Miniprotein binders against q9h3h3. Designs and how they scored, part 15

Target 1, 235 residues: q9h3h3
Amino acid sequence: EDGFTAEHLAAEAMAADMDPWLVFDARTTPATELDAWLAKYPPSQVTRYGDPGSPNSEPVGWIAVYGQGYSPNSGDVQGLQAAWEALQTSGRPITPGTLRQLAITHHVLSGKWLMHLAPGFKLDHAWAGIARAVVEGQLQVAKVSPRAKEGGRQVICVYTDDFTDRLGVLEADSAIRAAGIKCLLTYKPDVYTYLGIYRANRWHLCPTLYESRFQLGGSARGSRVLDRANNVELT

## First folded at step 16 (miniprotein)

Design QG1
Fold by OpenDDE base, look of step 18:
Structure QG1 (fold): chain B 235 residues (1-235), chain A 102 residues (1-102)
Amino acid sequence: as target 1 above (235 residues)
Amino acid sequence: EVRKLFEKLIKLFERMMKRVEELLKKAEEAAKNGDTETAEKYLEEAKWLAIKVRIIIYILEELAEQTGNEEFKRMAEELKRIIEEALKRLKEVEEKVKEARS
């Protein structure tokens, strides 16, 4: 990734958050309608700005699926940010452990598996698999970015409730793999996002805690998960 | 590339802050009319936008640090003052909504 690509993507994501979302909410919509919804709004065809001929005439920020057990709990993000600013002012050392403790203290524990895919059948198929897994209860919530005008890669985000729950993070990886997804996955806690921490920051913090690589004939999980902080395989 | 990102972040900040101000006004009006539910909804949206605005500032601060660009540093400091003022106002509106509930 050249220079500040991650920050560019973050700016785009934040801009997208301001536009309407296409949401399938399994709490209010029958699961039997999912296939029709997926067919109506394939992420490779849904355009960020509602281009002529796209399924959407208006701008779409994200396409999302909410599972039955989905409860938006972001914790005290404002308190987290205030504590972070105070910490910087204090001149105290900032470590991954510091960020973990801040996240725990403010109950900002959500994280996400990320995958980047080119627009096309493979993306739509991956999204359909994830959406089904969400509706079936193997995953809680997921979103995918719409197609950009330049045809760049789209991102799928699959959220977990607690980045400190290693088992939960691994279970989500397994569910993603069970959906037939074979690409590289990276796991990022939302705390790093809320604090504007990307790779190559002044504190040398790595916002990617885990990396999942697909493995043929390997463990029942179908992937090898690397703890990047400790450089240890968890599977 | 860095300049493009800087300009993009500033534009996004301006758009978000404009929306925050609109939401705060709407919340105040709703509270004044006794519609506390609507006021709370607007406040919640404003709070989330404020969070995102802070993220923008953090990114700008990091860009300033990494590049040594004094313009970026001054801008980040200015935007930080703006959001701090907006956060104070948000708290004031929140208290008005609480009072309207009682």
Scores: ipSAE 0.878, ipTM 0.938, lowest interface PAE 0.4, mean pLDDT 93
Fold by ESMFold2, fold request of step 19:
Structure QG1 (fold): chain B 235 residues (1-235), chain A 102 residues (1-102)
Amino acid sequence: as target 1 above (235 residues)
Amino acid sequence: EVRKLFEKLIKLFERMMKRVEELLKKAEEAAKNGDTETAEKYLEEAKWLAIKVRIIIYILEELAEQTGNEEFKRMAEELKRIIEEALKRLKEVEEKVKEARS
C-alpha cells in the first residue's frame, strides 16, 4: 500500500486506452450477433496482453459495447484543462462546487457507474447482462477491462451523459440492477478523471459522487443510493 | 510505492509522445496522398493523447506535492515544456492538413 492505488489504476487504464479495443457496435452490427460475440470474448478469458490459451493473440485494452443511440460527446476537455490550470494560479478556492461549475461551463458532463468483480462466471454474467442492456437501449455504452496476468479484479464502466442529471444517473443504476447486478456500484463524474483528481488529493475532494447498494425491500431489483458529498440517501 | 508510480507515469508519457509523433507523421502522409479525412482522424487521436499527457502531469504534480519530492516537481515542469512544444508541432501539421483540404 502506498496511498496512491487509484493513480496506479489510472496509469494502467490510460495505457489500456492506447491498445486495441474489442467493440460490439450496435449502430453497425445486428443485435442477433451479440450472444455469439459475448461467448467468443468473455472478459474473464480475454487477456490484457494476449496470453496463450486466450481468445486474443494481440493485446486488448478494453472490451466495449456501443448502443444504437450512442453519440459520444466529451465536451471541451482541452478548455476544461486550461481553465483548471488558470484556476489553480488564481487564488480562488477549489471545492466540489468549483469542479461542478468547470464541468458545466465546458460541457464535460459525462460520468460512469463502476463495478469491480473477480474473473469468473459472475464477471462474465454481469458483463453479458450489461451488454444486452446497452444493445436493447436501456444503457448507452459500457466497457470492461480484460484479465490481467495476475487475475485481479476487473472493472465494468457504464457511462451516462450528464452527471448533473440525477434522474438520468439513477435510471442507469436501475437499468444495471434490472440486468441482475447486485454488487456495489460507485459513480464518478469524468471531470475528476480529466483533471487527475483521485481520492488522495490536496483539496480533499471526493471523486465518487454516488454509491449504489442492492436492496431487498420488496423489489429484488431496487437500490439504495447514497450521495457521498452530503451523506444522504436518495432512494 | 510512489517511485513505482513515478516510473509508470514517465514510461506512459514517453509512449504517448512517441505515438503523437507517429500520428503527426501519418497525418502529413495521408494529407500528401489526398486523404484529408484520415489525416484529421490521426490529428484527433493526437489531440486526445495530449489531453491524457496533461492528466499524467497533473498526477505527477500531486505526487510531488504529497511527497515533497523535488525530483518529481522538476520532472513535471520538464514534461510541461515537452508537451507545449509538441502542441506547437501539432498545430503546424493541422494547418498543413487544412491547406490540403482546400
Scores: ipSAE 0.836, ipTM 0.910, lowest interface PAE 0.5, mean pLDDT 90
Fold by ESMFold2, look of step 18:
Structure QG1 (fold): chain B 235 residues (1-235), chain A 102 residues (1-102)
Amino acid sequence: as target 1 above (235 residues)
Amino acid sequence: EVRKLFEKLIKLFERMMKRVEELLKKAEEAAKNGDTETAEKYLEEAKWLAIKVRIIIYILEELAEQTGNEEFKRMAEELKRIIEEALKRLKEVEEKVKEARS
């Protein structure tokens, strides 16, 4: 459409961040309560603004599950942003290696696998599987967007704590596939989000590090994972 | 569509900045009441909102660059000045809270 689809989604995500979240926190909530919570708040039925007939009467920005071992550490994002601004005024080239080094230097290492699904059974089933994987300890934290009035696709974000740890990122992909998820997954380090870098950027950076595709006859995990930066298959 | 994105980002900036000011007032009041733990919680939330405000500005700057729109560029520069003043205020409140703690 206008070439800024990712930026529109980013604006919606940042607005959603400011509204209340529905959270199942395994650190403070018994795991035996998860199934009831999932049944009460399917993401295809929870509405962004509390529409009539929804399980929620108030706006919901995100539905989230925090695992037992989840320990949030976003790193030095303020320092990252300051260094980014200084870099731009320095006249030095901005490259994928530059972004990686900024992330490492400031310990902003988290990233996420993303999947987009239409409202309905597939979305609710995928989310339930992800949520169980988080509570059981195979994943650390995940969130899903609620249903918008216009009925567009919803997003599930599954976070990892270190995008430079390729094995850890691939293990998260495997856990997602073990939950029965067969759709396209894309992986984006949070450094790109914090610097406002999306597909249409002046530096021609690629914010998606990995793509994961489920295939019959694929690897033992059922995934074919492509390193987007180097255009090489990892699995 | 690009103008709609621009206007959406401006409205979001305004909403976030209003919340930042509210949080700074709450942090100062909590510190004056001796509740420095609550004051630090408000400051942490304000710091995260400031991070998001800078993301908005980065997106606006890229929109201005990609479109060549001078109105977008001037607005992004104005919003940058606004966040810089808010960050100065945030640091002042942070120092007051740290002083009250010690």
Scores: ipSAE 0.853, ipTM 0.924, lowest interface PAE 0.5, mean pLDDT 90
Fold by OpenDDE base, fold request of step 19:
Structure QG1 (fold): chain B 235 residues (1-235), chain A 102 residues (1-102)
Amino acid sequence: as target 1 above (235 residues)
Amino acid sequence: EVRKLFEKLIKLFERMMKRVEELLKKAEEAAKNGDTETAEKYLEEAKWLAIKVRIIIYILEELAEQTGNEEFKRMAEELKRIIEEALKRLKEVEEKVKEARS
């Protein structure tokens, strides 16, 4: 994986944020309409720029599902960024603990489980399972990237409200696994995204806090979750 | 690859900043017309774009640090000045909207 792949993906994600989203909002749309919506907009067929023959004629940045309990509270991200810039100027040591404290102070606590899947049936099936879990209230919010023209993997993001709530993070993993998803999952706090911190950074910060691997027949949770910062298994 | 990323980030910055300027103008116009709800909506969108612009700058700063490329460093510094000015303007518009609401 080329050294700046994460930054390329971040730039693509930010560009996608500027384009229209296809959203199923369970707060305003009956759950009974979900299956029809999923059938209309399978993520493997929805194209980033509205290619001919796609379900979308116009550009689509993301396909998203909002649960009943979804609240778009991101905290004080501007304050976080200002504090981060001040911290860099101060020359004080920057550690994962520093970022955690900044996140707490500014109430920027959201994070996400990430999975990367090739376009096709497995992606669409995984997305359908996640979307259902969101609508049923097992998950709060999720989004999936549309199909790129060049192909490649699509990303599904499943958000949690608080990356410092280990139990909440693990519950989301369990819900994802219960939806039938068996691929590798990585959990990333949004604070790292908001500060432009990716895998290769001068502070040697790892944006991935947790890794979940599917386990056949073992743990009651159906996954093995590793705390990457401490190299400790949580499950 | 690094050059491609750099160019991509610059183009994205330019698009976002153009939109920020448009949104600030629309917010000011809405505030002048007494449509504070519309003004707040435009301001909120502008704030989010400003956040994303800062992320672009952080990525550029990191890219400059890792590559030692002085062009990247100079560009990051320039873009930082641009966003700081835009953030000042955003605050001014926000105050105008608050005044119009009161």
Scores: ipSAE 0.871, ipTM 0.935, lowest interface PAE 0.4, mean pLDDT 93
Fold by OpenDDE base, fold request of step 19:
Structure QG1 (fold): chain B 235 residues (1-235), chain A 102 residues (1-102)
Amino acid sequence: as target 1 above (235 residues)
Amino acid sequence: EVRKLFEKLIKLFERMMKRVEELLKKAEEAAKNGDTETAEKYLEEAKWLAIKVRIIIYILEELAEQTGNEEFKRMAEELKRIIEEALKRLKEVEEKVKEARS
């Protein structure tokens, strides 16, 4: 991804956050309705701006599925941002360890596995697998971007509660792989998102903490997970 | 491409800040009417928008740093002042809501 593509995607994501979401909430909706909901709102057909002939007539920012155990806990993001600005002003060295400590201090520990897929059957199938895993309690929450006019790749985000819990991050990878997803996954803590830290930043911070590659005949998890910070394979 | 991103970020900032101002006004009105629950709801939405606005500023600051574009730098500084003022106002409204609840 050349130049500021990540920042472009971030701007689009933030714009999408302001528009209505299509949500399946397993806390209030019976699991038996999931298949009908997935059929009604396939991500490859749901359009960002409600294009004619799409399942949605109005703009849709995200399509999301909430599991029964889902509780939005973002921590003190405002305090995190204030501390980050103060840190920059202090001239103290900024390291991945610094960001980890800031995240812990402000309880901003959420992160997400990301996958990018072209619109079509593979995307809809991947989303259906993830949505089922969320409703079944294997995952807590996931969202997918609607189809853009330009026909670009759509992103599926699968969240975990704590990026510092390596086991929890790996369990989510396993659940995603169990859903039949074979594409590259990248894990990004939300702390980097909240601080506007993307690839090629002035501090040389890598916002991708883990990478998961599908492996045929490999470990019971069906993936190899690389710790990007330490350049160590975890599986 | 960088210019397009800059323009996109500015438009998004303007949209978000407009909504923040609307939400703060609604929260103040709700608080005056004794509807603290509605006021808190608007404040929470405003807080999240403020978070996103700060992200926009951080991206602009990074763009300015990487490109050396003085326009981007000046804009980022201006937007930072705007959000700081909005955050101050948000805090004031939050205090009013707390007082109305007590």
Scores: ipSAE 0.873, ipTM 0.936, lowest interface PAE 0.4, mean pLDDT 93

Design QG1
Fold by ESMFold2, look of step 17:
Structure QG1 (fold): chain B 235 residues (1-235), chain A 102 residues (1-102)
Amino acid sequence: as target 1 above (235 residues)
Amino acid sequence: EVRKLFEKLIKLFERMMKRVEELLKKAEEAAKNGDTETAEKYLEEAKWLAIKVRIIIYILEELAEQTGNEEFKRMAEELKRIIEEALKRLKEVEEKVKEARS
């Protein structure tokens, strides 16, 4: 172990981005076809590199579902990266507020709720619930990693448009919980990813903005959400 | 095992840059055939890969900073020069695509 686990995972994720994706696109595919597609490509059985006994014969980087209203909008990431480089040479302090302002200025506002599950029924059931929520319009876009060769934990990413819009982020959390998901969720703004800032960074920035824990006593909402930046419970 | 991460990032950089060059050539060919819509699609994919290549460089710079490893620092600087040259080529191809549109 070298203390750079997040960076190893990031490298694998970027490699996966370059391989083919299995996509259910509600913008062009009838919702009635979703259940058959989910049954054909359960994430616990779709293999990263196309093992002989799997549903896929070719490598698969990600399995994704796009909602009917999904409109890709990553913002001005090139400008963000240029401003970041200029900021570092300026000698000015780099703080969480600095990162937030860069994201706002360049309209790089997307972020994602993440969950990690072992391969098996629980993963496939969670993914199916998320995929249905996306096609039904409660969520906009999600992806799940395929089964790795060693069979380690897999990740489901559920994207939101604007990490500064707390209500929108909390609504996505609620939609995830309504799909029956009870595991820990963490929320990470994409700005950190585009600037290569992970847990082991020299500025001691925390890329995880929110944590969501299922709350059994909260029948109407069902989660306890912590703002990691301010150490404040939002619920 | 930071050296394994370094080597993994270098291989990923090489893979991405090979793809960028392929996309730029495809954009030029599509533009020569009058298919500017396809050419612009290839350019957009190349631009997105260039963003990811910069992320790789940022990770390498952080590895160099935290380990004090001069080899990692020199490599990050070299990779940055390589992507800058590719970005210049990307702008040239983008201009050719605009010319094909007239």
Scores: ipSAE 0.845, ipTM 0.919, lowest interface PAE 0.5, mean pLDDT 90
Fold by OpenDDE base, fold request of step 19:
Order: sequence, then C-alpha cells, then structure tokens
Structure QG1 (fold): chain B 235 residues (1-235), chain A 102 residues (1-102)
Amino acid sequence: as target 1 above (235 residues)
Amino acid sequence: EVRKLFEKLIKLFERMMKRVEELLKKAEEAAKNGDTETAEKYLEEAKWLAIKVRIIIYILEELAEQTGNEEFKRMAEELKRIIEEALKRLKEVEEKVKEARS
C-alpha cells in the first residue's frame, strides 16, 4: 500500500464531491421505489465518468440514500479549520483529545463507518442492504463511490451524527451487521477529514477511532468493535 | 507516487478555486438583482468548496513536512495565500447579501 493511499483516496473523494450525485431521498420518494432505484443504479455498474454502457451517461460523484430523519448539519467547519491553523501556529501539543475538543467546540461531530469492497454482486448486495436500512430508519444516511475505470475497490460510507456518542456509533454498526454485511468496518470522525489528517501525519494521530470485525455466534450485535485509541473491545 | 499526488492536488485546487470564483460572481450578481435566495445558495456552495480547498492545502503541508520537499512547501504557502484572499472576498459577498436582505 503506497504510503499516501489515504491522501489519494481523499483527493478522489473531493473531486467526486464536485460531480452530480445519484440520490434516493426517502423524505420525498416512497420506500416502494427503492428496489427499482437499486436495480437501475447498481453501484458496481454506475461509472465515475459515465462510460458507454453504464446506467449513467454523465459523471457521477456518489450514489447516496437519505433517510426520513436526515438533516445535513456539519457544524462550524470553517471555524474548526481556523482554530486548527491557530493551534498549529501556537506550537501547543496536539493530541486526539485536542481534536475531540475542537470538534465539540465547533459542533463538527459527524463520523462514518467505512467499508471497501471490490466491484460486483457483493458490493451491490451490501449497498442494497444499507440503502434499505436507511429507508427503514435504522440508519440516517449513506453513500457509495461509483465504479472507477481502474476497477479499484468502491467505498460505502454510513454516517452517524455524533462520533462522541459511543452508543450511536455501536447502533450503526449493529444495523450494518443486521443488513448482512460481514466485511471489516472502520469508523472515522469527519473532523480528521476536514483537517487533512490521514494515517501518516506528523502528530501521530489515528483518524480511525473504531474497528468492527464480524463474529459468528458472538454477541447479539454480530461484531466485535475495537476502540483503537484505548485498544479496548467495546462489545 | 508523491509527485502524482502533488499534481492531482494542484489540479483539484485549481478546479475548485475556479468554481469558487464563478460562484462568488454569481452570488454578487444575484444579490444585485435582489435574488438573495439564489445568492445564498451560491455562497453556501462556495463555502463548502473553500473548506475542501483548505483540506488540499493541509494535505500539501503534510506532504511537504514528510518529504522535506521545498517545492511542496512553497506551493502550499502560495495556495494558502490564494484561499485567504478568496475567503475575504467570500465574507464581503456574504455581507452584501445580508445587506440586500435588510
């Protein structure tokens, strides 16, 4: 894995954010239309740039599903960035606790469970399960990256409102597992993304707070969730 | 690989900044025409792009630190000046839109 793979993926994600999204909004579209929408736009077939023979003729940045309770609230991200720059200039020590406090102060509390899957049936099935869970109100919002020309792994992002709410983060993991997803999940607060903090950084900050591994016959949640900051299993 | 990432980030920055400038102009025009709702939509989009531009700069600063590449450092500093100027302009347009609401 190239030392800057995360930064490459971040640049690609930011570029994708500039292109149109394919969205199923459960607030305006009946849940009964979800299956037809999923069949029309399977993420393994939707191409990033609208390749010939794809369901999309134009570039697509993301495929997304919004739940009934979805309300975009990102907090004061601009204020967060300004405070971060001031903190760097101050020469004060920067810790995971520092970032947590910055996030709380600026109300930038969103985070996401991430899964990376190869294009194909497993990805489309995982996405369909997540989309259903969002429309049913078990999850609030999710997105999946379209197929790249290079055939690389696609990412599904499942968002939670508050990375400091451990129970909410764990409930989202449970909902993902209930949807039949068995792959590795990692949870990342958006504050790390907004500050350009990835795996390799001068402050040795880990942007992954939680890791979820599927477990057969385990707890009612069907996963083991590791707190990476404390190296403690939460389930 | 690092050079490819650098070039990718610079191209992305340029595209985003071009869009920010377009959005600011559209917001100013909408505000002048009394269409404050349209002006606000353009401003909100510009704000989000400005956030993403800052992320690009942070990544470049980190790349410069890790590699010791003076070109990366100089570029990050240049881009930081550009976004700071754009943020000032964004604030000025936001104030004009607020005045047009009143």
Scores: ipSAE 0.871, ipTM 0.935, lowest interface PAE 0.4, mean pLDDT 93
Fold by ESMFold2, fold request of step 19:
Structure QG1 (fold): chain B 235 residues (1-235), chain A 102 residues (1-102)
Amino acid sequence: as target 1 above (235 residues)
Amino acid sequence: EVRKLFEKLIKLFERMMKRVEELLKKAEEAAKNGDTETAEKYLEEAKWLAIKVRIIIYILEELAEQTGNEEFKRMAEELKRIIEEALKRLKEVEEKVKEARS
């Protein structure tokens, strides 16, 4: 442990981005094919580098599902990065408001709910539920990491298109919970990812915007959601 | 630990830059053959890799800042020079592809 766990994971994720993905795209594939696809490629059995006996013979970086209404819009990330570099040399203060304004100005508004699960039935069941929610239109796009050789926890990312739309982010949380998922969820706007900002940053920015904890007997949606930027509960 | 992260980032940078160079050459070749649609696809992928390379540099700069390690700082500065040169070439290739479009 060196205090840079998030940076290690980021490097692994960027390497995975470069390898082939296994994608179910509801925009081009009938929804009736989803169950067979899920059975063929459970994330606990799809291996990162194509191990013998796994469903894949070649490396897989990510397993993903795109919903019928998914319309990718990454915004002006190159302009975002250029403006960020100029801002740092300007001497102006860097605050959470600064990051929010950069994201809005360059239309880099996507973000993601993250969950970490050990390989096995719980992971595969959670992924299947999320994939169905995506194909049915309750969620727009999700991905899950494949099985690493060491068998550590895997990550599911569920994307939303606008982190400034608090209601939309909370509705995605509710859809995740409706799929039966009870683990901790954290929400990170993509602007932080594109600027390489993790927990141990020099500006003391908090890249996690929301935390969601399952609470039986709490809210009607089963979630207790905390706004980490303002330390206030939303539910 | 920290050195392993540094080495991992350097290897990833090298892999990404190798792919960027390959994509830029393929984009130029496709444009010379009049296939501007294919050239634009190669440019799009190269632009996304350049975005990720800049993320690697941001991580290295923060790693250098947090550890005070001068080797990490010098490497981040060197990689920044490399990506700046690649971005200039990317813009030149993009303009060649635009000129080939008609």
Scores: ipSAE 0.848, ipTM 0.921, lowest interface PAE 0.5, mean pLDDT 90

